# Designs tried in a protein design chat: VH-VL binders against q86iv5. Part 1

Every score and structure here is a prediction.

Target 1, 237 residues: q86iv5
Amino acid sequence: LDSCSICVDFVGNSLNDLLNIILNSGVIGTCGDLCSAVPGGQIVDTVCDLLCDYVGVDEFIKLISDVDPDPIYICEKISVCKTNDNAAASLDLVQINPQNGTVGGTFTLSIAYTVTNTIATGQLAFNIIDPTGNAFGDAVLLVQQSPEQYTQQFQFQATPSEQESFPNGLYTVQALVCEGSCGSPHPNTYTLANGTTTFTISGADSSSMSGAGSFSGSSQSTQTGAASGSGSGFALF
Unless a header shows other numbers, all headers, positions and changes below count from the first letter of the chain; Kabat numbers aren't used for antibody chains.
F, E and O stand for the ipSAE by ESMFold2-Fast, ESMFold2 and OpenDDE, each averaged over both directions (binder to target, target to binder). V2 = 0.75 x the mean of E and O + 0.25 x the DockQ between their complexes.
Where letters were taken out, [cut] stands.

## First folded at step 1 (VH-VL)

Design c11
Fold by OpenDDE, look of step 5:
Structure c11 (fold): chain C 237 residues (1-237), chain A 124 residues (1-124), chain B 110 residues (1-110)
Amino acid sequence: as target 1 above (237 residues)
Amino acid sequence: QVQLQQSGPRLVRPSQTLSLTCAISGDSVSSNSAAWSWIRQSPSRGLEWLGRTYYRSKWYNDYAVSVKSRITVNPDTSRNQFTLQLNSVTPEDTALYYCARHGIVGATYYFDYWGQGTLVTVSS
Amino acid sequence: QSALTQPASVSGSPGQSITISCTGTSSDVGGYNYVSWYQQHPDKAPKVLLYEVSNRPSGVSSRFSGSKSGNTASLTISGLQAEDQADYHCSSYTSRSTYVFGGGTKLTVL
C-alpha cells in the first residue's frame, strides 16, 4: 500500500478517535502519547506515529482539530500525499446497467476516464440522485495516476433502506474525477472532469427495510483498451 | 451579535512596545470554531494581516513573517479578550490597527467581524 | 508575503457592471478556494462581501458576485449604484496558514 493511501485511510478512520483523545487527554507532549491511545492495534499506532512525526505533535493536533478536516488535505499538508496543480483528465464514459431496472435489482456503474496529466492525489466520485432529490454515492482514492486510460466499476443493489428508499422514477448519476477531495474547498482541489447519465427504476415499492446497499467497489484497475462501445447516451458536461 | 471593542494607546515611541486589546462580546475567545486576528492598514502597505490566536484543544498562534520576531497575540479567557503586542516599533508600524474574527463554523477563512480600528502613531 | 495584485482604481456609471481582479500565486489564490472580498467606505472598517470565492454572506446584495480562474479571482458588481463607491480589498488564505490581502481598489461611480 502506498503511504498516501495509508495516510488517508488512517485519518479517515481514526479522526474521531484522535479527536476524543485530544479532548480527553491533558497535555499531549509527544506523538507517542497521542498515538498509543488510538484504538486499532499496533499497526494503527505505528501509522499514527509515523504520520505525527512528519510534522510534530503540535501541528498534527492542529490539523486534526480543524473545523472541517479533510483526510486527503491533511495527508497533503503533512507531505505524505502529493499534489499536482496541473493534473488533467477527461471523462470518457459513464454507463449504468441496466438502464431500466427494478427495486431490489443490482446495478453496475462503469466509469471510464483518461488522465492526461498525472493525478497526484484525487478521487473518482459518483453521486446518484433519486427522483426526490436524495443523493447517495461513493468515491475511490486516486494516488499517482499516470497519463493513461482507466476504468472503474461500482455495483449497488437498489434495496430500500433508511438512507435510500429507491422510489420509482428517473435517477441521475453524476461522475467526477478530481485532484483532491471532490467538492472540497481545501487547497489543491480541482474538478478535472464530470459527466452524467440516467437510469430508471420501476416496480412495486417493497417496504422491506433491508440493510444499507454496500457499495463493493472492486478496485481492479483493468487497463482496458479503447473499446468504442456505441450504445447509451453519455452527455459530457 | 458579535462585537469587537478595541482599546490601547494611540501614541508609541520608537523602540517601545505597541499594545492593544480587543474585547469580545457575543462570542468566546476560546471558541473552537473561530480565530482572532490583528490586521493593520496604512496608505503605503494597504491591509496587512499580522497574526492570530485560536483555541483547538489548546492555544495556537500564527504570525505573519514580516512581524513574527516582534509580535505576540495572546488570549485572555478571564476577560474574553485578546491582545496585540508588537515590540521594537518604528515609524513604519504607524497604521490603523484592527482586530477581527475569522468567521464561524464552516467559514473560518474570512473576517466577518471587525473592531472599530485604532490609529497608532509611532513618533518620538 | 507579497500583497495580491489589484488595480489601483476602477470606475463605472450607474447601472453598469464592473469587474475587479485579484491576482496571486499557487500558494494563495490559485491554491485555495479561500478568497474573500471586502468593501470599505471612508472611516469604516472593511465589510465582507464574498467568501470562498463566490459565497455571499447574509445581507449582501446579489449584485456582488465572484469567480476564480487560475491565480486570479474576480469581483463583479452589477447594476452600479452610488453607494458602491468605496475601496475593495481581496484576501486569500495561504499555504503557510496565513492571510494575504490585495493592495485595494478604489471604485468611483461617475
Scores: ipSAE 0.000, ipTM 0.511, lowest interface PAE 12.6, mean pLDDT 86
Fold by ESMFold2, look of step 2:
Structure c11 (fold): chain C 237 residues (1-237), chain A 124 residues (1-124), chain B 110 residues (1-110)
Amino acid sequence: as target 1 above (237 residues)
Amino acid sequence: QVQLQQSGPRLVRPSQTLSLTCAISGDSVSSNSAAWSWIRQSPSRGLEWLGRTYYRSKWYNDYAVSVKSRITVNPDTSRNQFTLQLNSVTPEDTALYYCARHGIVGATYYFDYWGQGTLVTVSS
Amino acid sequence: QSALTQPASVSGSPGQSITISCTGTSSDVGGYNYVSWYQQHPDKAPKVLLYEVSNRPSGVSSRFSGSKSGNTASLTISGLQAEDQADYHCSSYTSRSTYVFGGGTKLTVL
């Protein structure tokens, strides 16, 4: 992995732990004071130390303690990830298959997009909005995506859980391509393209639930911060 | 007035564990404004910081790279003391051992109070 | 060996000024202001003279002063007195939550 992806992955996975350490400790004078307390072992500690030392402990703490902390923004401010205010892309295809499925069934979301000016650090993200307005989704990190055509697929199984019951009805899929984190208020962040599609679910059997739903696809994303009830934001990774 | 009083054996055999205790008066080992260290001194290495323990919402430890695989520093809040355990000692661990307090002002990172020192010899 | 470099010895006559250097890296002396100096008389524990490069605790004579430039910190003793004959150690907190010491400097008052 490249330095930008390593940074975004680290910050995304460690942000809450870093905030807790900062809020609960009155003594953070060096990067080691902060980073040695982060769980995750020697590799996590090493990445933390490298990133923190690069920008300096005071600035690192300020970036993490921002009212709206954002892993991509943080990594841009420490100059490990680049920005492009002129990034440009279009969505060529947003397709879900099957368009008519059942509870417990597997759905494949296919997104094709064309980059027309490099996405320096951004996301390909989607939301799925159920018939009641509840939303869930995921995102994939995009680093230095040169002008070209790209295709990405995501899969999910419509297994009812406490977070999403998968009621019968019409579902709306929203897809976004962004420079920066999709939906973020920070500078250097742009929604470059968006698209929608729909599908239906015609059966439900809540008595057979096996747990929380999950996503898989040909991506580097990790499901974090996914909208569970109100659809409050896109997950980074 | 903070005082640090050391105790423990002065002779330890190779491969055994060196164990020293530092009793604290005039402060608390769980004070959120202080940290508690072990430092040793030998003619060949001078002063060498070994490790510390401190309380900041939970207990933390930091250890010098040179001893990290063999050292443990533990607080004992009921006795208001802290201990050094150094495993698998060799003659190179022969030194004058001090306990010390990290200063009372945050982020100053200096040792303002020291124990009396314990000369530990590692020999058969 | 010691992580910070000090001269092994220095000497001066009463009334003179002497300077002891302490050289580290950007991870300690160069990158932070957590440099301290300790005086140690024979058979005694070290006693802090300076902290945060140049600050004196209460009771330390103004004859002791400190500075740093780049990766090198300096202790200056002006108006040298016989009681200043001792070992002097520099120390720094590091970017890795550790402490490093210099090898020590023996000051001889001639």
Scores: ipSAE 0.037, ipTM 0.565, lowest interface PAE 5.6, mean pLDDT 85

## First folded at step 2 (VH-VL)

Design s8a
Fold by ESMFold2, look of step 5:
Structure s8a (fold): chain C 237 residues (1-237), chain A 120 residues (1-120), chain B 111 residues (1-111)
Amino acid sequence: as target 1 above (237 residues)
Amino acid sequence: QVQLVQSGAEVKKPGASVKVSCKASGYTFTDYSIHWVRQAPGQGLEWIGYIYPSGGRTGYNQKFQNRVTMTRDTSTSTAYMELSRLRSEDTAVYYCARVPLYSSGWFDYWGQGTTLTVSS
Amino acid sequence: DIQMTQSPSSLSASVGDRVTITCKASQSVDYSGYSYMNWYQQKPGKAPKLLIYAASSLQSGVPSRFSGSGSGTDFTLTISPVQAEDFATYYCQQSYRYPLTFGAGTKLELK
């Protein structure tokens, strides 16, 4: 049970509700005043109360009301997630299989990276850019990643949808390893490594779109055993 | 090992108060909330309320709101539940149980229970 | 308050049987892809013991013959195969909203 991951998940899922409550309510004097108004179950109330009580209601409201609220940044500012301005990593492999596939086919993206100075709170993120410039992707939260070599893989099925038609042509995969949120302007945020690869799709017919694929992923560690991971949304850079 | 050890059985008259203790050991006391649950003889489980050891924040079932007080002492890793204006219907076994912070409200470890008998 | 309807109230089984206990919540207990339904076992004179949390997650040290499933309002605890030590009362509990509430219990008895 990692408090940093729980904080990032809570803020990411509840940020808009919290902002709306803060903007539309009068004086909020206690964490209970704020947190009891957040929609969701007792879990949301409990996590909200704990995080809010940790820093005090006034500081919590200030952090959430920031100009560009970012779940990782917020959780770092309340000291539930740690930062390392000297974090360092390299990308060893960005590989997609098959390199030449078809519409409706399943693609596996494998990313290997080596941490050389602990990533305190960061992301492994990727974008897949289709031949027309349309992009889709995902990001995985990294917490206290010690110096080791790691491998993660993600799968998707190239099923045409409103969001991505999977046209014929060359696709570009961009991968990033970051301290902090990849692409974020906030302090303590760094792109530690980047890498690319490509693949092709042939036989695609954008006029027959039927749905977007789902992402799933897994992580491996060569120092402390394998870690599991899964996607949590789209990441665009 | 994780343990929650409760104070001994109590016999009280209607109108009195009772204070039950729950001493935690084998884990970091401030990483878990303490909840109180009671069970009348031959009946099911009824949630009373919780306390967060960090800061001492409480939440009570409305049924008990004006009769229950929960406190804790972090230096002794002990939680307390006081129930006042006792009635015969308060006869039950009272349990403390812990809930992991930053998670849902499942009770992973329970105290042995404290039997309260309220009779005239 | 979320009412929890547990069925059946009692159940007779032999060692080796497969037993299914159901729990229905008066409203959905799902949030953010998780179901906030938990299951406990209670033997006479003892405190309850957690078996399953978050609908389907097995508590550490609980035998794998216990499993949980379901989502939304409908949940199931399955014991397969039933063993002699499993004759007890079983409770479901929602942790979605305060006040936390329990089902009325299902007593599993030896046939």
Scores: ipSAE 0.006, ipTM 0.531, lowest interface PAE 9.7, mean pLDDT 84
Fold by OpenDDE, look of step 2:
Structure s8a (fold): chain C 237 residues (1-237), chain A 120 residues (1-120), chain B 111 residues (1-111)
Amino acid sequence: as target 1 above (237 residues)
Amino acid sequence: QVQLVQSGAEVKKPGASVKVSCKASGYTFTDYSIHWVRQAPGQGLEWIGYIYPSGGRTGYNQKFQNRVTMTRDTSTSTAYMELSRLRSEDTAVYYCARVPLYSSGWFDYWGQGTTLTVSS
Amino acid sequence: DIQMTQSPSSLSASVGDRVTITCKASQSVDYSGYSYMNWYQQKPGKAPKLLIYAASSLQSGVPSRFSGSGSGTDFTLTISPVQAEDFATYYCQQSYRYPLTFGAGTKLELK
């Protein structure tokens, strides 16, 4: 994992913990003071210290305490993640298989896109909108994607849960490629490409509301292109 | 019930080292930090440092920097404080105390104390 | 370091009295709007006991006759009415910044 991915992962997963520490603990004079209380063990603490030290404890706290904290934006602000205001991409394919499925069935979403100008730090995101207008989705972090063609696949089961009941009807899939976090109001965020497709679900048996639909988005990124870009990235490790 | 049980009294000569233990029970050891505080005879309370058992991170009062080492064993829920290059001024009762994570840093439970006497 | 000025150093009272102890911090560092001041009771030969945390929160099991107030740099512990078992030494402690520091203590004695 590159330093940017580590940063985004840490901030994303520890944001609530960091906020909780800031709100409930007054003993914050140094990055060490803040990071000492972060759960996750020595590695997490080390990452926290390193990131905090880039900007200092006051700025780090300020970034974390933002009204709308964005992990990608935070990592960009501390110069761990890069930005490219000239990033460019297009969507080539958005496909759902099967096009007609049933409740409880497995669906595969395939998204193909072409980067024409490097995505420094961004996202491939998708939203599934059910017939009632309820939306659910996922996103993959994109770091230093050079001009090439990329494909990403997502799988989900249409198992009813508290979050999604999977009613019968027409579903809409929206796919997005972004520089920065998709939909974020923060600087250096751009929607580069968007596309849609549809699929149908039928045969909703109302009886089996049992299983918590864990959206196990196994993102198998088949990165085909070995572009050896010698970027002097701050190796955290 | 939450308990912190410390090791027994110590008598040391100047220049020696002492290692005090604090065994925690009755709660999840990694959900709290352990702090050490000492009190010289007839004096107030002085904070020495802390250890976070989860990550093992320590913070020390600069006054004790380079003389104090705090460690922990998560398997036995025991914290240790070692103080080296002992002086007569180090004569005190040493306490371990727990502090909740994500708190304002209060000591809600204390060990019974360990008396250290440093004399020639 | 944050210095804690505790007053008075000693106080005599009778059972049933109202007692007030004050603590002043040399500075405050507050990110949350909370006051990071704690109060302890210590009896001879015993470890300190937490009474009040976060300036005004009563520790579980502590009698309601103990109360804490204050904000910023000025804090107060109040005991009312004083009971026979309350004669002890009391300490304030700040958690605004490391190193953690205590007041010098207030000895409450029977009049």
Scores: ipSAE 0.020, ipTM 0.566, lowest interface PAE 5.2, mean pLDDT 87

## First folded at step 4 (VH-VL)

Design k10
Fold by ESMFold2, look of step 7:
Structure k10 (fold): chain C 237 residues (1-237), chain A 120 residues (1-120), chain B 111 residues (1-111)
Amino acid sequence: as target 1 above (237 residues)
Amino acid sequence: QVQLVQSGAEVKKPGASVKVSCKASGYTFTDYSIHWVRQAPGQGLEWIGYIWPSGGRTGYNQKFQNRVTMTRDTSTSTAYMELSRLRSEDTAVYYCARVPLYSSGWFDYWGQGTTLTVSS
Amino acid sequence: DIQMTQSPSSLSASVGDRVTITCKASQSVDYSGYSYMNWYQQKPGKAPKLLIYAASSLQSGVPSRFSGSGSGTDFTLTISPVQAEDFATYYCQQSYRYPLTFGAGTKLELK
């Protein structure tokens, strides 16, 4: 548990809490008014106050209401996370098993990648695109990943929810290795490698999924920031 | 070698104040916050508050309701805790402990403790 | 405030035993996939000593016979095998929200 991961986790997970406080608490006149209400201990106090004091409370509120806030970029701007504009990597394997499964089944995504120049602060990310074009995914934070070969596995269970019904058909998996936040337009951000694979879901008609609103799916993944559990917590590009 | 060395035992009357020192060595003082924790005789641990040596920012447990003041002197790498309007219930061992900045509040090194006795 | 319920309050063991101490928080102490739960050992007349941070990470210099596990509200410290120097009081502590709070302690005694 390093300081860069803590900063990225705070910014990535606290924006909703901060926005909720702003919308529901009336007058916010000081950084203390805002930051004292977010969950957390010393980490929350440190990062919230640093961001807020650096730009002032009014500008901080505007930043957290930004349409495209980027936790990694913000933490690089504060100098808690390092950058490497010469980071380099390749994807060696993007594989999903089973390639042909069912609703409610468990899928394992295996990603192997080789770093050839240190990733200072970046992501290993994936999206899974269902047959209707809806996507869900996850990301793991990469901090000071030295040149070497790495392997990461993710698991998810195809349990229908209000965010993803898991219809029958062809699913596309996209995987990315990035310096900075994958897909971000911000400085010091690079897509270093990408890859795809596919799988199918069949044998269970999505129209027969009664009670989908009372069920929720789950994803099994390695998480360090920018990501959370199934449903609203998955990364979307 | 990281060390936190606290001032010696204190005996005080109710209504007085006490100022406990915590001198740090073996690390960069401004890279770690200093927290204060107390332990009444035969009791568990109670968090009092913290100070950042860089800038002097503090945060206090509400229970101490403006009776506590934490300060530091970066030139001597020393943190201080002053507790005022002492009561018999303040009789305890007072510890300082350090926490890495940008971390989640674990106390990796502790001072030896300062025994405070408040009695008539 | 987050209350920390630690059990048992005392525990008798022999050298070589496996012991388990539990800590239950009144609300989740997880944030962004990390558990903000720490464990300390305290011997009589001495300051507490950090054993485990972030639920399961072993502090430098702490023997591997100490291990931590759990998430959310439920956490466990395990000592296996117990050694003569391990008879002490153990505290859990959450660092998720201010005020930082400790469990009431578990005294590990020689049987």
Scores: ipSAE 0.006, ipTM 0.479, lowest interface PAE 11.7, mean pLDDT 82
Fold by OpenDDE, look of step 7:
Structure k10 (fold): chain C 237 residues (1-237), chain A 120 residues (1-120), chain B 111 residues (1-111)
Amino acid sequence: as target 1 above (237 residues)
Amino acid sequence: QVQLVQSGAEVKKPGASVKVSCKASGYTFTDYSIHWVRQAPGQGLEWIGYIWPSGGRTGYNQKFQNRVTMTRDTSTSTAYMELSRLRSEDTAVYYCARVPLYSSGWFDYWGQGTTLTVSS
Amino acid sequence: DIQMTQSPSSLSASVGDRVTITCKASQSVDYSGYSYMNWYQQKPGKAPKLLIYAASSLQSGVPSRFSGSGSGTDFTLTISPVQAEDFATYYCQQSYRYPLTFGAGTKLELK
């Protein structure tokens, strides 16, 4: 895993814990004081220490305590993730299959895009908007994607939940390729490409909506195009 | 009905340039990309590139890189392909075809073709 | 680039026959459970006509005697029964990755 990916993952997963520690702890004098309190075990503590030590405890706390904390932005500010203000990409394909499905069915979203100038740190994101205007989606982190064509797939099951009831009707899919976090107000964030498609869901039996079905949106993102650099070493920096 | 109407036959000398037009009708021009494909006499089909009317984004076959320029006029629903530094090997029928946006597309409708002859 | 190999290059058939044309891609053209393979028919002096898209989906207005199958690298176009108007050249085309590429074609002739 790339150091940038590790940073984004850590900050994303530990942001609330870090904030809780900062707010409930007295004077935090060292990175050790902060990071030793973060839940997640030795690996999390080690990553926290490395990231915190890189910028110093005061700067690290400042970044975490931002009004709108963005894990990608934080990792860019501490120079673990790179930025490219000249990043460029285009969307080649946005496809949902099946085009017509039923409640409880599995849908596959396929996205193809072309990078024309390196995406240093960004996202591939999608949003699905149901007929009532409720939206749900996901995103994958993009790190050092060189100019070439990429593909990504997402799967979700249209099982009703508290988050999404999957009413019958027309759904809209929005796909985005971004430098930085999509929709973020922070510097070094750009929407590089966007596209849309539609699909329909039918056959919802109004009677079966009572079951609290767990939204098991298992997004299996298989990035086919990422050259897995086999670099074995967990070398942060 | 969907129609793609191309400009007439062209005869050019080596080193010259040619610009072929493709006028679209019967559908919303900005909802489909226009691709260009050529076919040499008695040969197969070769993809040249595409243009997205929405935004004007282009993609070219590297074989034609630096010689081909694709443009469009949304007000007239017309796409253009310009090929420069013509060679005898560029002698072919050139087709425009539409593809839905945001798809690695199939070509569902084609122009009638434009014959280009490059000879000294 | 993805190379497309069609076989045979030509074949003869009679009206009423079953004909099969094969296309092989140099790499898989599958993505997210779909195959990005298309088939076209071309008659002399005319532009190609779309027959099949996504390996097996019949284009609107195309007769049901045309069918497509296959996945990964191996694809097949089948015409059954062959009609008099079906004698033409057929092309496969991948739309999985740029540059888009075509097979060399298969000419179907009347026996």
Scores: ipSAE 0.000, ipTM 0.508, lowest interface PAE 13.2, mean pLDDT 87

